# Miniprotein binders against Glycerophosphodiester phosphodiesterase GDPD5 (GDPD5): the designs that were tried, part 1

Every score and structure here is a prediction.

Target 1, 371 residues: Glycerophosphodiester phosphodiesterase GDPD5 (GDPD5), of Arabidopsis thaliana (Mouse-ear cress) (q9c907)
Amino acid sequence: RTLHPLPVKGPKTVKLQLQTSRPYNIAHRGSNGEIPEETTAAYLKAIEEGTDFIETDILSSKDGVLICFHDCILDETTNVASHKEFADRKRTYDVQGFNITGFFTFDFTLKELKQLRIKQRYAFRDQQYNGMYPIITFEEFLTIARDAPRVVGIYPEIKNPVLMNQHVKWPGGKKFEDKVVETLKKYGYGGSYLSKKWLKKPLFIQSFAPTSLVYISNLTDSPKVLLIDDVTMPTQDTNQTYAEITSDAYFEYIKQYVVGIGPWKDTIVPVNNNYVLAPTDLVKRAHAHNLQVHPYTYRNEHEFLHYNFSQDPYKEYDYWINEIGVDGLFTDFTGSLHNFQEWTSPLPDTSKSPRQLLSQIASLVLPYAKA
Structure headers, positions and changes below count from the first letter of each chain, unless a header shows other numbers.
F, E and O are the ipSAE of ESMFold2-Fast, ESMFold2 and OpenDDE, as the mean of both directions, binder to target and target to binder. V2 is 0.75 times the mean of E and O plus 0.25 times the DockQ between their complexes.
Where letters were taken out, [cut] stands.
The coordinates of atoms that the task and the answers printed are left out; those that the model quotes come from them. Centres of patches stay.

## First folded at step 5 (miniprotein)

Design k1 (from k0 with L20R)
Fold by ESMFold2-Fast, scan of step 5:
Structure k1 (fold): chain B 371 residues (1-371), chain A 86 residues (1-86)
Amino acid sequence: as target 1 above (371 residues)
Amino acid sequence: SPEKLEEEIKELKDEAKELRKRAKYLLRFLGDPWLAQKVRELAEKLEQLIDEAEKTGNEDLIEEAEKLLDEIRKLVEEAQKILRES
């Protein structure tokens, strides 16, 4: 449900369009470095801080309502354990080859989930917001993007589709993926990457499950991104290896369905003893196949920054944008990335002469961007 | 004895496999903490020590592997406690 009253009719304003001249700033679960992940407050903060896209993980309630929530269990980021009335709901299921015990999202109705309150995932982040915010629905998330004062894109993940399809009953022979695409269409989302329709309501649909992305390619022309996990983790749906899904042959195959890949950043720049090593050729090879690269997850804390960057997130951004040449970044601290980008890579002013705009664009060209 | 060494190597391989699985769990379900990367790197080093011990029959490498396994296990338990208390 929408958490805000319907807007009072006011003067019509033209919204500032999405930038396309520098890497996309993707607010991973909102501005979750500051406010608990996937809450309305975290998303509103990310929009205020200058994000290009707000990102979420789509799972389902027992009654088939799409929610914004990362873990398949409620244990780590909610107060579910404090609810004595739910004490008997703990279950063990096989999740992608692992026996996971906990309070699963699909064992609770939306009405029950709305009684829970989110808590901060990390002990080293701000604890003052614990217990303040409920779990939001995917439709509530879409309403946040819709009501933004400027064009803000969305970056929803079809998360754990195998698990959602096993444990949630979907009507009329449909799947979890059908409900996701139907909801996006209901809210006006569609159009191929950089089309006029896409620019009005930008989105990328992401998943670690290649078969889900192939399946929805028959339902929507919206751009899709294949998420890629650690080098030792196979795909959840097809059990394909990292080597296979990052091969040149596979990139040629998958590029008919996706516009890019979203790899874990340590697969691009490996880490040993908290020092970054020489980068792999993954970004160069993806670009050679016309695939964008949007790595996850950039975090400002000492626990996630490497000694090479002197624990300075701006040095990390400089390295990844200007040396590695990525096309987007999933960050828990969208404000710090926005400030870095405004300071070092100002957007061209469309009111300037064509030569001045070209000069500014040239100064913002990524190392791997084609002229 | 050769039989005892073979049993010790098998136990170490099973434990190394379990720790690598836990690192994958941390990466996938607990929000991809950098500690998962450290556990993975240490588990790879452990597997290399076990493989070398199996090839050479060097019992000193088994002792080194057991010490590294204990270090990794403590690190994983400490990390899970920190992440889940939050």
Scores: ipSAE 0.000, ipTM 0.344, lowest interface PAE 11.8, mean pLDDT 84

Design k10 (from k0 with L20R Q37Y)
Fold by ESMFold2-Fast, scan of step 5:
Formats: sequence, structure tokens, C-alpha cells
Structure k10 (fold): chain B 371 residues (1-371), chain A 86 residues (1-86)
Amino acid sequence: as target 1 above (371 residues)
Amino acid sequence: SPEKLEEEIKELKDEAKELRKRAKYLLRFLGDPWLAYKVRELAEKLEQLIDEAEKTGNEDLIEEAEKLLDEIRKLVEEAQKILRES
């Protein structure tokens, strides 16, 4: 099938502005708790459910086209194994110090990737959408935000930049990060955090690789967020420890390049035997350095909700927003977070009918009402 | 026998090392697995039991280490099952 270039401009309409008065609802890979991750349908669902930002992971095809895909291998979330024509493409590469074997995104052209269909990552989530949706390009993702009926921000991750730069040939002495920023600029993204330009097209650029964020600081004034992994995982680019990159000295250094950090939520509130423990001082220290905190990933399922919350996602949201005091949440369940926020911290909206407001309240309260 | 005890301890140490390696692998691929912390804590307890068993020759500690290793293995297999079925 023929792939056509996407237009960079959308309709010129007056859109409802991004809210800035409550923590950001960040649709992690779209509303992926309901629809397979990083599909057009998952992003459209997240927008419908009231997300502030749609989030994606940027990787590359063999021919240097940016795609929206989390894993460096296609094995777990696509039907690549069912394509006999690709049976000989399995490779082993060093990924962040581990030998990983699989079908890597950068071993396939975009045309080949478009033949694949996405499947749900988790067996305990809805399986009815398996095989329905193709992998989308980053430009297709930008078009979804552009065409939204209200201002919807984007939250792209520069994922595995070391790996992408090792295995994809970037023209003109440039690299993966250059292509990401050039694509963002092509679609009109730029502006410092909370500037008028930023409010029209909100953007956070995230990465686990601090050198990528430092590098792009010379290319764009768009706000950046340093992602922080488990306490045992060093940075992929610089091999820096958790202790180092969460130190006060490092926060003073990195705040010149980033507006916030995106830590794994278990590093803020440790978990033992499915109970949350006393929170660490990470959020307080980050705030002391004028850094926002956007933890990942909030999930509604039993496997991810702790006994402290009676396995009620609304109790988890209340704890993280009102007691821990985070500035944004990466959630697989955009709708549940949005409903919680509408109920507990409503935005001024004189356009909503009384019936619409009551419907939202009912959807938030009824499933979790105790006898 | 002392020779058989030495072999059992060596096997436990080798399995503990592979288990830590697999836990790091699962953490990277699951993103933020609830299981990663539990596996890490149990692996630390396993290492302590193996060290004490080696020092004391206490068969009860070896039995406890073997049971804990089996528990950790089951948790790792459950995490892998989630990935495989996803």
C-alpha cells in the first residue's frame, strides 16, 4: 500500500485551552488499559476520556522513519511471529548491557512495519482489539493531537537513543535526537514551559538518557523531563546510578535543562508484599529544586493496585495527588483519572449541561461506592 | 557430606545469580513491574541464607534457601507468563 506524506497543518479553530490548575493527566501510550498501546484508537479514546497529554515512545524504522512503539522488539505487542516472510529477521543485539533477541524495529522498513498488527500486551486486558490496528508513525501521532477538538498536549519519549544511533543511519552527520526535534518543529512545537506558544501546542520531551536532553536543549526550548528508572538501573547513556541522578547536586545541574523528573512511582513510594511503605523524600527534594514530578505508571488492575488502597484506583489517585503531591501522572486508564479529577477538582466549564456533569459524577462514584 | 553441601551451595549461588539477571530483564520489559521489588528483596534474603549456610553448614538454612528460591522462581515465572501472554 502506498504511504502518503501527512499535511503539517490542521484546521484553524478556537480550541478549549489546556488546564494548568491540577496535576496533568498523561495518557501513557494512549488509553492502553482499554485499547492496545500506541494505536490511533488508544489515543482517540484518551482524548475522548479527557486526557491533558497523549504520551508515546519514539523509535525508528530501518529507513529512519520515527514510529510510536515502546519495545525495541516487535515480538510482544505485534503479530510479527505470524509473518513467515519475516522469519529470518530475528537478531540479537546489546540493549543497555543485555543481549536481547527478537525482531527489532530498526531491522524493518516502515513499509514492512505497516504490514504488522498490534496486540494487547497484557492477557488480563481486553483482547478483542488484537490484530485490528497498525503501528503508527510519529507524524501520524502528531496529527492526532493536531486534529483533537480541544488543545491536547503531547509527551513524546526519545527512547533508546544510544541503540537507535548505533543501528540507524542518520543523514548529514545528525542523529536520532535531531530527527525528533526537527519533526516537532515541522509540526509547530516549541516554546518554553507555560509560554503562549507552549500553551497553544503543549509539549514535554521525556527521556531516560540525560545526554539526549542536554543535547536537544541546544535545539529547542520546549520543556524536557528526565525519566528515572528503578533504584538498581543506571542511565543507559552515562551509566550513572540512581543515587547520583537523584542527588541534590545533580538536581541543581539538570534543572538548567529540564523542568521536571519522571520517576518510577515505586522509587517515591516503595512497595513490600503488595503494601505501600512510607514515602521517600524524592518529591519534596525535587520540588525544592523547582522540578515537577510526573511518576509512571498508574494502572487500575489488581496486579498493580496495593492493599492500602483496597484495590481502588480512586484511593490511589487521592493519595498520590493530595498526600504525595505529584504534578502529573502517567496512567494507562485516562478515563478513571479524569473522572476522579472532575469530581474532586472541577474546572470552570459553563458549557457543560447539568446532565453531563451528573453523568460524570455518577460514573466516578457508583462503581466505588461502599454499602 | 561436606562435598555434597559444597555442591548444593554452589548450585544455589548460580541459581540466585541467574534469578537476579532475569529480574533485571523483566524490569526493563515490564517497565514498572510490581514484582520487581519483591523479587529483589527475596533475592537479598536468599543470598544471606546461602552465606550463613556456607559458614555454619546448617542444613535447615539450606532447606530454607531452597524453599525461598522456589518461591522467587514462581514469581519470576508468573511475570514471564504475563509477558508471554501479552
Scores: ipSAE 0.000, ipTM 0.305, lowest interface PAE 12.9, mean pLDDT 84

Design k12 (from k0 with Q37F A43S)
Fold by ESMFold2-Fast, scan of step 5:
Structure k12 (fold): chain B 371 residues (1-371), chain A 86 residues (1-86)
Amino acid sequence: as target 1 above (371 residues)
Amino acid sequence: SPEKLEEEIKELKDEAKELLKRAKYLLRFLGDPWLAFKVRELSEKLEQLIDEAEKTGNEDLIEEAEKLLDEIRKLVEEAQKILRES
């Protein structure tokens, strides 16, 4: 559920613009810390909670419809196994040298996928929303951003492009990446970073596959971000090492195609025995090459917060924003980041000072035991 | 013997490296950050035990590292059962 319903049909009004004066608050798969990932409800909650960008993973159905879904298999976050009509659809495919068995998104038409209901991925998160929400299409995701009461950016990932191009038939000699960019253009997305067109409809296109980002650079001037996995993981498309893709030489090469990098946060600040160690030079070197740094993923649970921060997410935000100096944060708890940013770096257009926020919280404890 | 100890440590390092690479790849594909975090913590503990065993020659630390490696292996096998036919 949300505290502020988002209107679908209402009077046209001028929208509050995207902030550009503090690090970007990026709602990773929506407010998925509270509501199941990549559902309409998770995205509406993120918008209500003050996110700058809503983030999603783009995969494809069998009939070439772009969907918002993280895993290439439906097994973990949907009720696909409970659908007797789909019992015979389990397949095994080679995914980057590994045989993976499951119910793959590209083995189901959109009509079939719409029959499924999403489940919370994590047993330690709220289970009350299981079975309530269908998988959404990428176009439905774009509509959520469009209908927001303020300017909200989007942060779509071109996910598993090699796999999608291998198993989905794309018309006219085109490929998965073409469909993604064509859909973005159809919805009015485009423009170089901070251009007038970009500010009206903010967008970052992300991928772990550098060749996909290079390819779409011929299709759109929208800003792109290269995602970087842990130090042991090579790129999925080119088998390039972490050392190579984070080298100064590579940053000089890739900066012609991307505006930033999105590394796993543990590659910036290593962790040992649940303590954060001294930061690496990755952020400083990226900034030296005029690349923004948007790490993933910030989570409020004690398993993801370290003893250095007394397991306080606000202390983690302070460290990463003010000491590490990142330009954006992918968070499962966009509301907690928004509260921190309003408290420490309030925007001129927000009237809610720390005192006003405390006053508002206090008013919620009024004993309205009746009605 | 010292030669056997050195060989056991080298084998353990090589096995740990390959298993952890495979575990991280599978868990990244699953998209489960809790399992990824768990594997990360166990992998760092494993690497520390191996490094300390190499520095001190303490055979008890090698035994502890082998038990931890087996624990990680069980997690990888569980992830593989979910993702692919055995």
Scores: ipSAE 0.000, ipTM 0.263, lowest interface PAE 16.6, mean pLDDT 84

Design k16 (from k0 with W34E Q37L)
Fold by ESMFold2-Fast, scan of step 5:
Structure k16 (fold): chain B 371 residues (1-371), chain A 86 residues (1-86)
Amino acid sequence: as target 1 above (371 residues)
Amino acid sequence: SPEKLEEEIKELKDEAKELLKRAKYLLRFLGDPELALKVRELAEKLEQLIDEAEKTGNEDLIEEAEKLLDEIRKLVEEAQKILRES
């Protein structure tokens, strides 16, 4: 039987979907190995380089605007010290039991923060971009993911919630975490892990503060990840030890609220004298409790690569993906991880012209000229 | 036919792409400069032969390209054997 054709819809482009068949490639603060961290340029470069998720740290301005910025102080990664008009804004506050002195994000309005320019954190990375880019808001970050030519996930951290709630006034009896979730919902983010809604706008919400993740579980069904610091650092909100929050009993508790953990990679594979030691059972135990493991931070520089890997980041990726068995990686060099994964676990390709395809094949084998 | 030749070239490219991806990956782990040089030389020659075959329709060039693909395959198998034995 001939059915009448459906009405012709106007031209519509469908974005290429996020992959779910190999470990997630998470661009830590953007492609910050090349471009200063948490800038629009770093995120655009990460998307171009093939990242699955762009990652950011959410803090607040004095006037309650969410911004993308890692440190609670502006000193290390901005030109704040060169601004004479801000010379009197330096303060000392108690941050997790330590007296920290500096120019705190929450002591500046968004208008004042927008006058600053980002500078490269590491002297051994490219310095040519210093002073070129302003601090971006979390809403500006969300528009970068929205406007990408393919589906790109976001991986925002609720950073220093105790500190933000102590020093920023949140209207309407709400708090920092409420503003974060409200902003995500405003931009259409929601849905449980791997649901159709999540696949259209992928999101993981991360935090080192377990109480923040528990709190937002009443506000959003979006998947959450508990970040875990080194063995000496207790949780900032509850003062719980590493041993407690990585126990089997705690994994059974927290799995009600999170889909995974994000531990410091040295707690999975310890390091001594720049040699990796035998892995701990952390990944195996997390998997036994149906928790994903997304460690941080993978970096390609000789200072961060261990002698076991002969300074080859692809040897490190192979070890962590195929032997350790992690489910995602936070990397400063998302392009190098993407290249590794394309070689070892390729996704379906679109057809190319004969010359283009052969040139791509040749480039996979030819030596890469290093500057 | 021209359609059959085009399909043969497409299959050859698909096999070459997959094999060279594996070769590049293995070479990074072995650090063997002689093997790396040999694979690069064969890849360049393979590219030239397939380009000429598409331009001229010469079946002899397809046969020569298939032989180069087999040579690269043997080098990949030798690389895999070295990794298994170590």
Scores: ipSAE 0.000, ipTM 0.146, lowest interface PAE 20.4, mean pLDDT 83

Design k17 (from k0 with W34F Q37L)
Fold by ESMFold2-Fast, scan of step 5:
Structure k17 (fold): chain B 371 residues (1-371), chain A 86 residues (1-86)
Amino acid sequence: as target 1 above (371 residues)
Amino acid sequence: SPEKLEEEIKELKDEAKELLKRAKYLLRFLGDPFLALKVRELAEKLEQLIDEAEKTGNEDLIEEAEKLLDEIRKLVEEAQKILRES
């Protein structure tokens, strides 16, 4: 029989606090470059690798349970097609003007969704984890952050709120957004950006839907981030153009409700023939309006890295952090970003652990960058 | 005629804009960054060829742009088929 350690009676250990002195390392769907996206294993790996925030996409089951899942259909990242008992559940719905056919999350109860197993989205990533992990609920995701050995923030997206509100029945005249905020409050999340309450349980609420962020501003003072898509894509809720939502006038308006923007990184640094072009003024203008900029998505594969960086992710991180000056990065590879940040912008040492000593030695031989 | 060339370039630009908007919407639902990267590469090349054709009046560049537009259209049709059949 294996003896378990006896409960230690003594001084309470305080968790290591969230860093605020360098750009936020945001584990996009967990460490999904290594482990299938939005699984418990991907989030635990991200925490182990030094992420500041774990990020997720909130959708709903048929019975109104919030789940962590990116696509509105289960087809691409689950084994739903191998479940003969679900063969008759395929549906076609209008999604933002397009007829999409598939197995929609809101056509399955949580009990049914828990029978599915996640598979790796990308053929060029590790396939060994396919079929090992179930879909997790948003409450299970919150528990992962809560139980971390250090303070780890959360970065949930209110995803497809128009679609979720169309197809899921919400009780008492409430909306999808109400359920998201109620769940966050239930788990003790709240507080304005950098307040003592926020620092204890850090949170950014993100959405591509500006009306969802305005709506929840009456429900929670938690910091919000407006996600911004490609220059050709209007907002899903209000059909507002890229030019409109990135204008100085709009930044003055939206800053009442959000602390930052999360733009697609190619809108900041355009790309042509796999070479990066001169950056736009988006970051400078956002900063002029006291908005943080957290671009998405940084990926280490050669197919996503430009010739200017010799396809080296560390050169891309250096450019985006030190030249462009972003405040956070959504990355599929939180470990590589963490390693870069430890070597180039080490956190203040209160004790000299082996890792901190290594980081200090690195800072003597590498250019020191201000976060 | 010069007027006919200008109209053809304008039609090509409008068609390209509509198709690229459609492609980007579909790629968001697929969540396939490799396909998204491929569409982006073709779109960048298409925009370059259209801009060069407009500046130089070179009809060969218009033909090349129409070929790339057709390649992007086929990828959009394949993306829609995958969403319908998988």
Scores: ipSAE 0.000, ipTM 0.322, lowest interface PAE 15.4, mean pLDDT 84

Design k19 (from k0 with W34L Q37V)
Fold by ESMFold2-Fast, scan of step 5:
Structure k19 (fold): chain B 371 residues (1-371), chain A 86 residues (1-86)
Amino acid sequence: as target 1 above (371 residues)
Amino acid sequence: SPEKLEEEIKELKDEAKELLKRAKYLLRFLGDPLLAVKVRELAEKLEQLIDEAEKTGNEDLIEEAEKLLDEIRKLVEEAQKILRES
């Protein structure tokens, strides 16, 4: 330790602030279209590619440590099956009326989970990163956002709270949701939407479980988003129907607790024969109740792009942002969304230099210049 | 007969609704968007065949719808097999 502090060198450097003038670019499980989901590398790639928020799914280890992992079972996205020392750890549990068998996250300690390596979920995505990255903790995820060169928001999901509360013992008469909020507060997260505190460390807390969002409203004023599934799927906690939770009466109720909804995009714009149909009134009704709409999940692959868009993700973004009017997008390809947004709605600090603009104009006028 | 056709269409509609609900639930848990697209496309085709059979009285379309429902059932069985010890 020293008795004299280090000299102050000029004014304190301020990070580039979160944009609030265009729809939020939300990196769904990181840049997972390019790098395996919910890995440090996927999140760093998303930050590099211009995301506004990095998104994650919070589950728990056996010893109550919050982790970033989508599935309740490790089978699909880790090498758990190759670990002979874990061969006897498969369990069968009732998950919403179905018997699911696999290696559940809450049957492994954090120390055991850290021995695993993540693998790409989809055979049609890049396989070169399989086995390179460990499962990260929620605290490690928060550190990635903290250490970013600009202000990057976080978008954590309280995933499967009913299941986590059934199978993990939480100390002090608390539950899964308490641990999530305590961890956020520990890392300086809080403040109502667009407050000074929120703008310094932006976050949205998301869940498919309305009772979890109501519960944490007594613990934090941080903005919350109710996730909404397919029209046939009831809520996991209250068994409420799609019709009920998207009714005007329910929107008036839930807006006391949430700032927006996160619906599956096919419930906003139905699809038939790989063509998008006329949009439903969901976005207009949500906006009428002062709720933001952040749909999931936008993907660049041919199989997820409809004929209306000529298999072009930029045409899909144009439609959803400019015609449907959504307030945020969960995308597996945050870089493609960022490029579209920079071209169509540039921010002052990221606007192209005069030389870059001239180069683009030249390319437009001379399309075969490099043929 | 018309009464037999109505009974067959009603049974097919009821079975289709239950199977598709089960398929969507399992697909949500698996997180497989490509399989979800496939199930959606098959469901749309199934709905079209049932609607056309109801309008035209064409029993051959019911047989095609039953075959398509069987394809969806096989996808559900495959998803269930992945999620349970086998």
Scores: ipSAE 0.000, ipTM 0.433, lowest interface PAE 11.4, mean pLDDT 85

Design k2 (from k0 with L20K A43Q)
Fold by ESMFold2-Fast, scan of step 5:
Structure k2 (fold): chain B 371 residues (1-371), chain A 86 residues (1-86)
Amino acid sequence: as target 1 above (371 residues)
Amino acid sequence: SPEKLEEEIKELKDEAKELKKRAKYLLRFLGDPWLAQKVRELQEKLEQLIDEAEKTGNEDLIEEAEKLLDEIRKLVEEAQKILRES
């Protein structure tokens, strides 16, 4: 019998902590391979399927409310065109040198946006959920992570900050980035990478805009990730080239502000005629500068898989994790990545019998033995 | 004529340059790197075809370049307006 004092209150439910021993499984816009992107249902599915982080894109409504929505226009993933009361709200704006015409998020109040329903982006994905789910706010997204049965990280993107700052009026002389960080702090997010505070509420803040990440470094010690586009795309804020922002000199500079980079996966492993080519040195050089590498986006459909992998997503995961050596993966199919990782790099779980472990290993090895 | 061929090649180069500029922000705006990569691959093929036409003076290569330029233009326009039917 131990001499511990008797508890004065009922048992407290403790949450299983975030894993840190294998690459991060990042549910890109939720389990959007199965359920429409950036909906409560897609995020709940991702948590159920074993994701480490749920990922979102932060934009703003007209009245300065942060929302979870990828496109700056509502046209492609909502039923806005079916709302006759909004028929005269279509506008044309300059978006990074392009004249884009559509229903912009910042031309609608949150009350108006909540009248819309999300629809599936891709015709080849499940259409049964069209019209079922509203656009969620960033605060609603944060409550999903808070209410998860285990510790689930968040991976919000500060999306189109230049555009949001041009078209949305921010109170108190502040800007879009201030509202994002203030909202994170309100929900208890903060702390440097792997600190006790960070482990309790894990997050990475991502952006394609290096000046936004530098700016928020004065507001929060939360880890940041610089997103990197195709080799032809300059930064949206500073017009810096791919060659400039992936140089050793730039990595030495930016590592003061970020813990990693999030490059488009084809800049690491180029593709030609649906075959993967020899990898570039990007991952090796980033690691030499103590930067993590979290590429985007892994998708299970045969249109996105390459012949080298026999269009098998598990062969793609094996290559990227074990040969390329990435530190995290943005995936539309978080469940398939979780299964792969459980089979090949199981977390310490003494409850699993040797038979269960062998069964999981056999499921993975049999396809490799055949191939 | 050689003079007319030079004018057509210059027009092709100017249109290809403008289309490359339009495609430059496609990945960021739409957030679909798969579509942006397809546009990039076709753009590289177009540049190779224009370069070959300039070096050889082959009128058939100019016609092929115009077809490819039109395909890329349609894909960029489609990508900006309609990525996929829901």
Scores: ipSAE 0.000, ipTM 0.317, lowest interface PAE 12.3, mean pLDDT 84

Design k20 (from k0 with W34R Q37L)
Fold by ESMFold2-Fast, scan of step 5:
Structure k20 (fold): chain B 371 residues (1-371), chain A 86 residues (1-86)
Amino acid sequence: as target 1 above (371 residues)
Amino acid sequence: SPEKLEEEIKELKDEAKELLKRAKYLLRFLGDPRLALKVRELAEKLEQLIDEAEKTGNEDLIEEAEKLLDEIRKLVEEAQKILRES
């Protein structure tokens, strides 16, 4: 949907500020539960639905342009296979000890990537948007946040830095991480967590690679978040174990570089036979070290909801926010989280208009209707 | 003998640990939640069978664990094939 341009030649209006009084609603790859991931449409939908932060994965094209794309290969979420002119571009590379064969992002120039169209990753999600949207650049992503009618934060991931540095040539003896930070600074991003500068342009920089976060700490004071995978996965850069990077000693070390951790939600609340078990002490220990906890990924589908929640995403949100006590949630369904938070923890100056509240009340009192 | 059973259980644990590590790693690239859920379900079942076999010495549980391990191995091979040829 095309946004109508607003007149620029008026007195500067003050945008509605980012909320800081309830857990952050982080639109994981945009509103990707509804629209294909990391597309302009998915991000615009997430902003419309009330997200606090829009999230993306930064990779690179062959010519060193930062793009918003999750997989290192184009095969699963684009129509690259239907492009006969690219048939000979499939390659096999060693990715963290595994031979991966596919159409890699860094084997295509930006001009070539712009010819591709995104398709929905999950067969059980809406297929009607397949082929409608191109891959966007990181700079295009930044303009979406800039042009939002309210202050919307960004949550970029420095993804696969080892792989990007191996296969992309970076000018001037710099590397992938340098390009990411330089681009953020170019767009006015900076400032320590909760500073006045940060509140005007909020961001968190995330990565599964601890050394990338340590490296950029010399380049920017912007808040960083260490992503943590399941208990069997070592770090991609340093081969450190889950036990090591979630130890109290490591939390004391890493807190000088990061403001929080982003663990896989199953490491906080384990699952057995589709029932959630007693939570681990990970959130309590992180909080004891003054680290925020932003788990990933919350999804509304039955495959991701557990019997404890009666497959009701609102019961899951209540549990994670009010009982587990997390500080932010990466969700594919930012609209459902926003509705839950507006209902249970409304913000004073962001409350719905009287008309919207009446409409919402009317929908809730609608008689129960079966199939 | 008890010594032979201990060796079989140790070999199963080592093989299971390595295969589950490989399976979870590959799922990061596929992003397929159905495959991830299936691997998690199989991993939990395998751990339960190995623990029970260790406690009871029941050879039938070892055979069941070996069959489950083979199922996981086939899923890992299929995931690697999808990544290599997709």
Scores: ipSAE 0.000, ipTM 0.286, lowest interface PAE 16.2, mean pLDDT 83

